# VH-VL binders against q8ixk2r445to577: the designs that were tried, part 298

Target 1, 133 residues: q8ixk2r445to577
Amino acid sequence: FFGMLQNKGLTDYCFDYNPPDENQIVGHQVILYLCHGMGQNQFFEYTSQKEIRYNTHQPEGCIAVEAGMDTLIMHLCEETAPENQKFILQEDGSLFHEQSKKCVQAARKESSDSFVPLLRDCTNSDHQKWFFK
Key: E = the ipSAE of ESMFold2; O = the ipSAE of OpenDDE; V2 = 0.75 times the mean of E and O plus 0.25 times the DockQ between their complexes.

## First folded at step 13 (VH-VL)

Design q140 (framework fv_recaticimab; at its last look DockQ between E and O 0.88; V2 from the best seeds 0.00; counts 0 for: pae E 3.1 > 2)
Fold by OpenDDE, look of step 13:
Formats: structure tokens, C-alpha cells, sequence
Structure q140 (fold): chain C 133 residues (1-133), chain A 120 residues (1-120), chain B 112 residues (1-112)
């Protein structure tokens, strides 16, 4: 699966990554933004290694969850996907993070009008449903 | 065995376009990124960009952004690099090169190179 | 772009000599989460495609003789040929693959 990763509950919002320096893509937070399909900021790929790859860079970036955090941070992909980069995109649309045993939820950023994907306890909320478009 | 076989030498006039092909064999074409590198006579190696054969996604170096187009035909395991509005300083050997693992490694296999000569 | 600078641009040596080529990157190519340096070395002979020698700064590609070794970390790297052989006269390039790809300007190793 590849393309825009769109949320079901937060209509018309997609995974978005736009690092300030294209030569340093590691360490910044993945956000949600209106789906526009322009450029490379919203192009992601779900791989057989259970990675969510940002493949507009070489090497590719892979979304990771750092210890103690609930945000999605960009790391580099590796030959063997580390545990903190493994996700399961389930048939029902839920995006499950294996290491934390939590689901990715579209949420409003604190004190902001912007939105971000955050790890939360898994529910049947449409805000935790995702699909590639 | 892995092989990358490129198309033959090209002679073009300024302003024309050239399309170089790179046929891959001995491995799953869609499983590996394909990059393009050129080398002007007596000069070093210059990275041009890459394509994901699986997704078709591309990224070009800014120096070529408005003139280069990279494509692929998965049915025949072939990558293409087209350079338009050719100039004399585009005279070079053009290489396709495979990345060993999904962009995380250097180039382990190279095409034999395609000489492109731009002359009036 | 990450700029790669090699030294020297050219050098002459004799068979049996120890040869050292250096490469410096404008920013670190060390990935802190896996402690790997995204740095490679290539060998190119006239009229031929480049050949991968070293990757991860110090890992030899399969089939590469033991006399070739890579070292360094962060921004400073070195390729060493412990005892130069006749077939080693060529041009050598360093390459970073931490962010896209960029090459050093090359080091031409000629016979003295």
C-alpha cells in the first residue's frame, strides 16, 4: 500500500511530513494536514516489514515511536525494522503499534488548531481508522 | 546474476532530448531503487536522482529538476532516464545504479554506462 | 547537499606501498540510532563503471581484497590500501548515502 494515508474520522486529513531540512529528515514529528496530493510530503508506503515509510528520501524515512512518547517521529529505515517502527494496518483500518500496543489516532494538537497522529488506547473510533488513497 | 544493461551511445544536438534505458535482470526489479549518475569526460560522479520501481515515485537533484524525467516499465524490468533541452555540458556517460536495500545502502550494481554526446 | 571532499585529488605510488585517501563530509553521516556511518568507497578504472569497495565506512564488499580497509566516523573517513597491487591503480570516490547521494571529487591513484 502506498500514497496518501488518510484518516476516516478526521475527514480529508492525511499523514504529512515536511522537515525543515531535506538533508536531515530524522527527528521531526509527523503531523496531519489536509490531503492535497501535491509534492512529496504526503507520500507514504506500508511495507511487508510493517513499516510506514516516507519514501521521498533516500534512504527512506520510517515512522518510529520513541520510548515514553505518544508522537510519531521520523527515523531512517533500516535493513531490519526495529521494534519501535513496526505497525499493523488492520483490515478494519486501525493502525496498531506493536511495541506500545496502542493505536494511531488523529488528534488535535494541544493549544493548536493543527492535528497530529498520536498513540492512544485502541478503540473503534473512526479517528483511529486509516486508509491509503 | 544481477545485470543492468543500458542502451547504446547517443549523439544529440543542443535543445534535443535523449532517453536512456536500463534493463535489469537477475533480481526482482520492483524490489530495489534505481538511481542515475552521470560523469562528464575527465570529471567526477554526479548524482541525478532516483525512481522507486514499485511505486514510480521519483526524486531529482535540483540541478536537473526541470529537465529530467525518470520512468520505469515493470513488465520488462526497465528503467528510463530522459533529459531534455540538452546542452553541450550534458555530454557525459550516464549510469543506472541499483541500491542494495530499499535506499539504505550504496550502489552495488551499475549499468555499463551510456555515452551521450551533445554537439552542434 | 552534503558535500564530500577528498584528499588528495591525485597521488603517485609504487607497488607495495601503503596508500591512504581521506574523505570529509560537510555534515555528519553517522546515524545515531544504529551507530552506522552512511559512507561508501568506490573504485573506478578507465572506461568502466564504478565498483563498490567499502560500505558502512568499514565493511568490505564481497570479493574485495583484505588490503582494502575503511575507517572513520562522523565527518572524517579514510580508505587505506595496505600494500598496493598493480590492479589497484584507479580513481577512488567516497560517497555519502545518509541523505540522497553525493560523491567526493575523486582521487586518482597513478603508478610512480
Amino acid sequence: as target 1 above (133 residues)
Amino acid sequence: QVQLVQSGAEVKKPGASVKVSCKASGYTFTGYYMHWVRQAPGQGLEWMGYISPNTGNTKYHQNFQDRVTMTRDTSISTAYMELSRLRSDDTAVYYCARVRYSGTYPFDYWGQGTTVTVSS
Amino acid sequence: DIVMSQSPSSLSASVGDRVTITCQSSQSVLYNYNNKNYLAWYQQKPGKSPKLLIYWASTRESGVPDRFSGSGSGTDFTLTISSLQPEDFATYYCQQYYSFRTFGQGTKLEIK
Scores: ipSAE 0.901, ipTM 0.954, lowest interface PAE 0.5, mean pLDDT 96
Fold by ESMFold2, look of step 13:
Structure q140 (fold): chain C 133 residues (1-133), chain A 120 residues (1-120), chain B 112 residues (1-112)
Amino acid sequence: as target 1 above (133 residues)
Amino acid sequence: QVQLVQSGAEVKKPGASVKVSCKASGYTFTGYYMHWVRQAPGQGLEWMGYISPNTGNTKYHQNFQDRVTMTRDTSISTAYMELSRLRSDDTAVYYCARVRYSGTYPFDYWGQGTTVTVSS
Amino acid sequence: DIVMSQSPSSLSASVGDRVTITCQSSQSVLYNYNNKNYLAWYQQKPGKSPKLLIYWASTRESGVPDRFSGSGSGTDFTLTISSLQPEDFATYYCQQYYSFRTFGQGTKLEIK
């Protein structure tokens, strides 16, 4: 699947990646931003290796969660997907992180107006439901 | 057997445009990015940008961003690079080259090159 | 852009010589999470497209003779040809692929 990855509960917000330097994409956090489809910041691919790829860069970026953390950060994709880069997009729309056994939730960044995807215990909340647009 | 076969040599006047084709065979076209690299006479290799044949997503080097268009036709496994508003320093051999879809490898196969000559 | 600088720009050598070519990047191309350097070396003969020799700094591409070797890490890399053969006279390029693709300016290796 390819497109904008939109949240059901946080209406009209999509995964967005805007690194401060296009030559330094590793290690920055993925955010949520109003869906617009411009500037290539919001186009991701879900692959048969269960990766969420940012393909506006070569090598491609792959979303990862480092052990013990809850933030989604950009790593480089590898030929065989590392375990911390594997997500299952379930039929109910939940986005499950295999290594941590947690789900991706739209959340307000602490004490700010911005939103980010974070890992949380899986629930049936619409803030944990995602679809490609 | 992997092959990248490019269109023939072109002679152009300044201000014109050129469209170079790169026909792929021997592999699944949508499984690999297509990059374009040029080489002016007696000079080194200059990366121009890429297209994903699967998604159509492109990224161009800033030196070409307002003059280059990269496209593809997946039904005939062909990528295209069009360069507009040609000038004499665009005289070069233009190559297509593929990279695995994840982008973790360098270029493993190259086209034979297409010579573009812009007068003077 | 990650700038790639090769040295020397040209080199004259005889068959049987050991040849080294260096390449420096303006920033590290080592990806710490997999401990690989995203650096390649290509050979180009006149009138031909480039041919991949080495990737990940030190891994030879299939079919490349073992007289070609690569070494280095981070920002400093070397291509070595241990015993030069007549078919090795060509231009050699390094390339980083850690962030997009950029090439060194090339090293022309000529017969003396």
Scores: ipSAE 0.436, ipTM 0.815, lowest interface PAE 3.1, mean pLDDT 90
ESMFold2 (binder alone), look of step 13: mean pLDDT 92; pTM 0.940

Design q141 (framework fv_recaticimab; at its last look DockQ between E and O 0.88; V2 from the best seeds 0.00; counts 0 for: pae E 2.6 > 2)
Fold by ESMFold2, look of step 13:
Structure q141 (fold): chain C 133 residues (1-133), chain A 120 residues (1-120), chain B 112 residues (1-112)
Amino acid sequence: as target 1 above (133 residues)
Amino acid sequence: QVQLVQSGAEVKKPGASVKVSCKASGYTFTGYYMHWVRQAPGQGLEWMGYISPNTGNAKYHQNFQDRVTMTRDTSISTAYMELSRLRSDDTAVYYCARVRYSGSYPFDYWGQGTTVTVSS
Amino acid sequence: DIVMSQSPSSLSASVGDRVTITCQSSQSVLYNYNNKNYLAWYQQKPGKSPKLLIYWASTRESGVPDRFSGSGSGTDFTLTISSLQPEDFATYYCQQYYSFRTFGQGTKLEIK
């Protein structure tokens, strides 16, 4: 899949990545932003290696969750996907992070009115349901 | 056997456009990124941008962002670079070059180059 | 852009000589999570396309003679040709691929 990765419960919000310097993409947090399709901040690819790739950089960015953390952070993709970069997009729309055994949920960032994807215990919440458009 | 074969030399006037093709063979075209690099006479190499042939997503260096378009046709394993509003300083050899996977590697194979001459 | 500064601009040498070419980046190209330097070296002969020699700073591409070696880390890198052969007279470029792509200015290696 390639496109905008949209949340079902947080209506019209998509994965968004806008690093302050396009030459330094590693280590910044993925956010949720109103789906707009403008620029290339909201285009991601889901690969056969179970990666969520940010294609607006070379090398491509791959979404990761570092051990003990719940935030989605940009890393570089590698030839063999590291375990912390593997997600399963399930048929019910759940986005499951294999290493942590948690699901990606749309959540409000505590320090602002911004929204972010975070790892949470898996539920049937529509805020844990995602689809490409 | 990997091969990148580019279209032939072009002579253009200032203000025109040029479209260079790069036909890939010997590998799965959609499995590798295609980059474009140019080299003015007697000068070094200048990176222009890339396209994912799998998704069609492309990103351009800021120096070319307003004038370059990169596309591909997966049915014939061919990438294209179009440069518009040509200037005399766009005279160069234009190369396509392949990148493995997520772009975590350098250019392992290059096309033979296409000479574009921009003159009155 | 990550600026790549290459030195020297040109070099005269004889067959059998050991030569070194240096390359410095304006910021580190070491990716700490995999400990790899995203730095490559290319050889270009007149009228020909560049050819990959070294990647990840020190890994030789398949078919590249072992007289070519790369070293360095972070911001400072070296290409070494241990015993120069007639076919090695060319222009050499370093290139970072940590953040997009940037080439050094080139080093022309000439027969003395």
Scores: ipSAE 0.491, ipTM 0.831, lowest interface PAE 2.6, mean pLDDT 91
Fold by OpenDDE, look of step 13:
Structure q141 (fold): chain C 133 residues (1-133), chain A 120 residues (1-120), chain B 112 residues (1-112)
Amino acid sequence: as target 1 above (133 residues)
Amino acid sequence: QVQLVQSGAEVKKPGASVKVSCKASGYTFTGYYMHWVRQAPGQGLEWMGYISPNTGNAKYHQNFQDRVTMTRDTSISTAYMELSRLRSDDTAVYYCARVRYSGSYPFDYWGQGTTVTVSS
Amino acid sequence: DIVMSQSPSSLSASVGDRVTITCQSSQSVLYNYNNKNYLAWYQQKPGKSPKLLIYWASTRESGVPDRFSGSGSGTDFTLTISSLQPEDFATYYCQQYYSFRTFGQGTKLEIK
């Protein structure tokens, strides 16, 4: 699966990553932005290693969850995916983070009008449903 | 065994376009990124860009952004690099190169190179 | 772009000599989460494609003789040939693959 990763509940919002320095893509937070299909900041790939890859960079970036955090942070992909980079995109559209046992939810950023994907307890909310477009 | 076989030498006039092919064999074509590197006569190696054979997504070095197009045909395991509006300083040997495993490794296999000569 | 600078640009040596080539990157190519240096060395002979020698700064590619070794971390790296053989006279390039790809300008190793 590849393309824009769009949320079902928060309609027309997609995973978005735009690092301030294209030569340093590690360490910044993945956000949600209106799906526009332009550029490469909304192009992601779900792999057989259970990674969500940002493949507009070489080496590819892989979304990771750091210890104690609920945000999605960009790391580099590795030959063997580390545990904190493993996600399960389930049949029902839920995106499950294996290590934390939580689901990725579209949420409003605190004290902001912007949106971000955050780890939350798994529910049946459409805000936790995702699909590639 | 892994092999990258490129198309033959090209002679072009300034302003023309050239399309170089790179046929891959001995491995799963869609599983590995393909990069392009060129080398002017007597000069060093210059990275041009890459393409994901699986997704078709490509990214180019800024120096070529408006003139280069990288594509692939998965049905015949072939990558293509097209360079337009050719200039004399585009005269070089052009290489396709595979990245081992994911995109996190160096180039482990190279094509034999394609000589492109641009002259009036 | 991450700029790679090699030293020297050229050198002459004899069979049996110990040779050292250095490479410096404009920014660190060390990934802190896995402690790997995204640095490779290639060998290129006239009319031939480059050949991978070293990756991860110090890991030899399969089939590469033991006389080749890589060292360094962060921004400073070294390729060492402990005892030059006739087939080792070539041009050597360092390459970072931490962010896209950038090559050093090359070091031409000629016979004295």
Scores: ipSAE 0.891, ipTM 0.950, lowest interface PAE 0.5, mean pLDDT 96
ESMFold2 (binder alone), look of step 13: mean pLDDT 93; pTM 0.943

Design q142 (framework fv_recaticimab; at its last read DockQ between E and O 0.91; V2 from the best seeds 0.00; counts 0 for: pae E 2.04 > 2)
Fold by OpenDDE, last read:
Structure q142 (fold): chain C 133 residues (1-133), chain A 120 residues (1-120), chain B 112 residues (1-112)
Amino acid sequence: as target 1 above (133 residues)
Amino acid sequence: QVQLVQSGAEVKKPGASVKVSCKASGYTFTDYYMHWVRQAPGQGLEWMGYISPNTGNTKYHQNFQDRVTMTRDTSISTAYMELSRLRSDDTAVYYCARVRYSGGYPFDYWGQGTTVTVSS
Amino acid sequence: DIVMSQSPSSLSASVGDRVTITCQSSQSVLYNYNNKNYLAWYQQKPGKSPKLLIYWASTRESGVPDRFSGSGSGTDFTLTISSLQPEDFATYYCQQYYSFRTFGQGTKLEIK
């Protein structure tokens, strides 16, 4: 699966990554932005290693969850995916983070009108359902 | 054995376009990125960009963003690099080079190079 | 772009000599989560494509002689040829692949 990773509940919002420095993609937060279909910062791939891969950079970026955090942070992909980079995109559309045992939910950023994907307890909310488009 | 075989030498006029091909064999074409690097006569190596043969996704260096187009035909394991609005300073040897999918790897195999000469 | 600066631009040496080429990056190419340096060295002979020698700063590519070694971390790297052989006279390039790809200017190793 590859392309825009779109949320079901938060209509027309997709995973988006646009670091302030293209030469340093590690450590910044993945956000949600209106799906625009222009690729680049909204092009992601779900791999056989259960990675959510950002393919607009070389080496590829892989979304990771750092210890104690509920945000999705960009790391580099590795030959063997580390545990904190493993997600299960389930048939029902839920995106499950194996290590934290939580689901990725589209959420409004605190004190902001912007949106971000956050780890939350798994529910049947459409805000926790995702699909590639 | 892994091989990257590029198309033959090209001679072009300024303002024209050139399309170089790179046929891959000896490995699964879609399991590796294909990068393009050029080298002007007597100069160093300059990275141009890459394509993911699996997805078709591309990323170009900003110096070529508006003039280069990288494509692939998976049915024949061939990558293409087209450079338009050619200038004399585009005269160079153009290389394709593969990069392993995932893990951050260097160029382990290169094409033999394609000489592109731009002259009036 | 991450700028790679090689030194020297040219070097004359004799067979059997120990040769050292340095490369400096404008920013660190060390990935702190796996402690790998995304730095490679290539050899190029006239009329030929570059050949990978070293990757991850210090790992020799398969088939590369033991006399070639890479060292360094972060922003400063070194390629060493312990005992120069006749076939080693060529141009050498460092390359970072931490963020896209950029090459050093090259070091032409000539026979003295």
Scores: ipSAE 0.921, ipTM 0.959, lowest interface PAE 0.5, mean pLDDT 96
Fold by ESMFold2, look of step 13:
Structure q142 (fold): chain C 133 residues (1-133), chain A 120 residues (1-120), chain B 112 residues (1-112)
Amino acid sequence: as target 1 above (133 residues)
Amino acid sequence: QVQLVQSGAEVKKPGASVKVSCKASGYTFTDYYMHWVRQAPGQGLEWMGYISPNTGNTKYHQNFQDRVTMTRDTSISTAYMELSRLRSDDTAVYYCARVRYSGGYPFDYWGQGTTVTVSS
Amino acid sequence: DIVMSQSPSSLSASVGDRVTITCQSSQSVLYNYNNKNYLAWYQQKPGKSPKLLIYWASTRESGVPDRFSGSGSGTDFTLTISSLQPEDFATYYCQQYYSFRTFGQGTKLEIK
C-alpha cells in the first residue's frame, strides 16, 4: 500500500510528517492533519516488512515507537526492520504495534486542538481504524 | 549482469528540453530507487533527485525543482529524467544510479552516462 | 544541504606509497540507533562513471582490493590507499547519504 493513511473515526485526518529540517528527519513526532495530498507530507508506504515508510526522503524514514513510549516518531528504515518499527495493518483496519502489543489510535493532543496518532490498548473503536486512500 | 543503459548523447539549444532514459536489466526494477546525478565538464558530481519505481514518489534537489521531472515505466524497466528550459551551464554528463529499496545504501551501479551539450 | 569538504584537491604520489584523502561533513552522518556512518567513497576514472569503493565509512564493496580502506566517524573521514598501484590513477569522491546525497568536490590522484 502507498498513499494517505486515513483515520475512520477522525474523519478527514491523515498521517502527516513535516520535520522542521528536511536534513534531519529522525526523532520528530508523526501527527494527524487534514487530508490534502499536497507537498508529499502525507504519503506513506506499508511494506512487506510491516513498516510504515516515509520515502519522501532518502534514506527512507520508518515510523517507530520507543520502549515505554506511546508516540510515533520517525527513524531511518533498516534493511531488516527493527522490532519497534513493525506494525500489522489488519483486515478490520486496526493498526497493531507488534512490540508493544498496542493499537494506533487517533487522539487529541493534551490541551490543544491538534491530533496525533498514539498507542493505546486495542479496542474496536473507529478511532483505531485506518485505511489507505 | 546488472546493467543500466542510458540513451545517447544530445545537443540542444538554450530554452529546449532534454529527456534522458535509463533502462535497467539483470535485476527486479522495482526493488531499487533510481537517482540522477550530473557532472559538468571538469567538475564534480551533483545530485539531482530520485524516483521510487515502486511508488512513483519523487524528491528533487531545490536547484532543479522547477525544471526537472523524473518518471518511470515499470513495464519496460526504464527511468526517465527530463530537464527543461536548458541553459549553457546545464552542459554535463547525466548519470542514473540505483539504490537498494529499504535501508540507506550508496549507489552500487551507475549508468554509462549521457552527455548533454547546450550551446547557442 | 550537508556540505562535504574534501582534502586535498589533488595529490601526486609514487607506486607503492600510502595515500590518505580526508573528508569532513558539515553535520554528523552517524545514525546513533545502528551506529553506522552513512558515508561512501567512489573512484572515477576519466571518461567513466563512478565506482563504489567503500560504504558505511569502512565497509569495502565486493571486488575492491584490500589496499583501499576507510575510517572515521561523525564528521571526519579518511580514505587510505596502501601500496599505491598504477591503476589507482583516478578522482576520488566522498559522499554522505544520511540526508539525501551530497558529494565532496573530489581529489584527483596522479601517479608520479
Scores: ipSAE 0.596, ipTM 0.866, lowest interface PAE 1.9, mean pLDDT 91
ESMFold2 (binder alone), look of step 13: mean pLDDT 93; pTM 0.946
OpenDDE, look of step 13: ipSAE 0.910; ipTM 0.957
OpenDDE, second read of step 15: ipSAE 0.898; ipTM 0.953
ESMFold2, fold request of step 16: ipSAE 0.575, 0.590, 0.583; ipTM 0.858, 0.858, 0.848
ESMFold2 (binder alone), fold request of step 16: mean pLDDT 93, 93, 93; pTM 0.945, 0.945, 0.945
OpenDDE, fold request of step 16: ipSAE 0.920, 0.917, 0.911; ipTM 0.959, 0.958, 0.955
ESMFold2, last read: ipSAE 0.540, 0.561, 0.566; ipTM 0.850, 0.847, 0.850
ESMFold2 (binder alone), last read: mean pLDDT 93, 93, 93; pTM 0.944, 0.945, 0.946
OpenDDE, last read: ipSAE 0.912, 0.919; ipTM 0.955, 0.958

Design q143 (framework fv_recaticimab; at its last read DockQ between E and O 0.80; V2 from the best seeds 0.00; counts 0 for: pae E 2.2 > 2)
Fold by OpenDDE, fold request of step 16:
Structure q143 (fold): chain C 133 residues (1-133), chain A 120 residues (1-120), chain B 112 residues (1-112)
Amino acid sequence: as target 1 above (133 residues)
Amino acid sequence: QVQLVQSGAEVKKPGASVKVSCKASGYTFTDYYMHWVRQAPGQGLEWMGYISPNTGNAKYHQNFQDRVTMTRDTSISTAYMELSRLRSDDTAVYYCARVRYSGTYPFDYWGQGTTVTVSS
Amino acid sequence: DIVMSQSPSSLSASVGDRVTITCQSSQSVLYNYNNKNYLAWYQQKPGKSPKLLIYWASTRESGVPDRFSGSGSGTDFTLTISSLQPEDFATYYCQQYYSFRTFGQGTKLEIK
């Protein structure tokens, strides 16, 4: 699966990554932004290795969750995917992070009008449902 | 065995376009990234960009972004690099090069190169 | 771009000599999460495509003689040929692949 990774509950919002420096993509937070279909910052791939890859960089970026955090941070993909980079995109649209045993939820950023994907306890909320478009 | 076989030499006029092909064999085409590198006569290597044969997503170096298009035909395991609005300083040998493991490795296999000459 | 500064641009040596080529990156190519240096070395002979020699800064590609070795970390790297052989006269390039791809200017190794 590849393309825009769009949230069901938060209508018209997609995964978005736009690091301040394209030559340093590691360590910044993945956000949600209005889906624009222009590729690049909103082009992702879910692989059989259970990775969510950011293909607009080489090496590819892989979304990771660092210890003690609930945010999605960009790392580099590796030959063998680290445990903190493994996600399961379920048939029901839920995006499950294996290591934390939590689900990715579209949420409003605190004290902001922006939105971010955050790890939360898994529910049946549409805000935890994702699909590629 | 892994092979990257490129199309033959090209001679073009300034302002024209050139499309170089790179046919891959000996491996699963869609599992590896394809990059393009050029080398002007007597000069060093210059990275141009890459394409994901699986997704078709491509990214170009800023020096070529407005003139280069990278595509692929998965049915024949072939990558293409088209450079438009050619000028004399585009004269170079153009290489396709494979990258394994999701772009995490360097270029392990190269095409034989395609000489593109731009001259009036 | 990550700029790769390679030195020297050229050098002359004799068969049996120890040869050292250096490469410096404008920013670190060390990935802190796996402690790997995204640095490669290539050999190119006239009229031929480049050949991968070293990757991860110090790992030899399959089939590469053990007289070739790579070292360094972060921003400073070195390619060493312990005992130069006749077939080693060529141009050598360093390359970072931490962020996209950039090459050093190259080092032409000629017969003295």
Scores: ipSAE 0.920, ipTM 0.959, lowest interface PAE 0.5, mean pLDDT 96
Fold by ESMFold2, fold request of step 16:
Structure q143 (fold): chain C 133 residues (1-133), chain A 120 residues (1-120), chain B 112 residues (1-112)
Amino acid sequence: as target 1 above (133 residues)
Amino acid sequence: QVQLVQSGAEVKKPGASVKVSCKASGYTFTDYYMHWVRQAPGQGLEWMGYISPNTGNAKYHQNFQDRVTMTRDTSISTAYMELSRLRSDDTAVYYCARVRYSGTYPFDYWGQGTTVTVSS
Amino acid sequence: DIVMSQSPSSLSASVGDRVTITCQSSQSVLYNYNNKNYLAWYQQKPGKSPKLLIYWASTRESGVPDRFSGSGSGTDFTLTISSLQPEDFATYYCQQYYSFRTFGQGTKLEIK
């Protein structure tokens, strides 16, 4: 799978990565933004190694969640996917983070109209359902 | 045996376009990124960008962003680089180069190079 | 862009000499999460495409003679040829691949 990774419940919002410097992609947070297809900030690939790859950089970025955190941040992909970079995109659309045993949920950033993907206890909420377009 | 075979030399006028091909064999074409690098006469190597053969997604160095298009045809395991609005300083040898596994590696195989000469 | 600066630009040496070529990057190419330096060295002979010698700063590519070695970390790197052979006269390039790809300007190694 590749393209825009969209949320079912937060209609028309996609994973978006907009690092302040395209030459320094490591360590910044993935956000949700209105799906637009302009540029490559919203182009992601889901791989057979269970990675969510940001392919607008070489080496590729891979989404990770560091131990004890709930935010999705950009790391570099590696030859063997680290455990904190493994996600299962399930048939029901849930995006399960293997290491934490939690699901990716679209969430409103407190006191703002900004949205971000966060890890939360898995539910059947449409805010935890994702698909590629 | 991994092999990258490029199309033959080209002579072009300023303002024209050139499309260089790079045919891959000896490996699964869609599993490896393809990069393009050029070298002007007597000069060093200049990275131009890359394409994912699997997805078709490409990223270009800012110096070429408005003039280069990288594409591929997976049915014949061939990558292409097209450079438009050619200038005399685009005269160079153009190489395709692949990475071994993923973008975490340098270039392990190079094509033989395609000489592009831009003159009036 | 991460700028790669090589030194020297050219070098004259005799067969049997030990030669060193240095490469500096404008920012670190060490990825702290895996402790690898994303730096490669290539050899290019006249009229031919480049050939990979070293990757991850110090790992020799298969089939490359053991007289070639790489060292360094972060921003400062060295390619060493321990006993120069006639076939080693070429231009050598370092390359970072931590953030996209950039090459050093090259070091031409000539016979004395």
Scores: ipSAE 0.614, ipTM 0.861, lowest interface PAE 1.8, mean pLDDT 91
ESMFold2, look of step 13: ipSAE 0.597; ipTM 0.863
ESMFold2 (binder alone), look of step 13: mean pLDDT 92; pTM 0.940
OpenDDE, look of step 13: ipSAE 0.905; ipTM 0.954
OpenDDE, second read of step 15: ipSAE 0.903; ipTM 0.954
ESMFold2, fold request of step 16: ipSAE 0.502, 0.608; ipTM 0.837, 0.860
ESMFold2 (binder alone), fold request of step 16: mean pLDDT 92, 93, 93; pTM 0.938, 0.943, 0.941
OpenDDE, fold request of step 16: ipSAE 0.918, 0.915; ipTM 0.957, 0.957
ESMFold2, last read: ipSAE 0.514, 0.444, 0.502; ipTM 0.835, 0.817, 0.834
ESMFold2 (binder alone), last read: mean pLDDT 92, 93, 92; pTM 0.937, 0.940, 0.941
OpenDDE, last read: ipSAE 0.916, 0.916, 0.914; ipTM 0.956, 0.957, 0.956

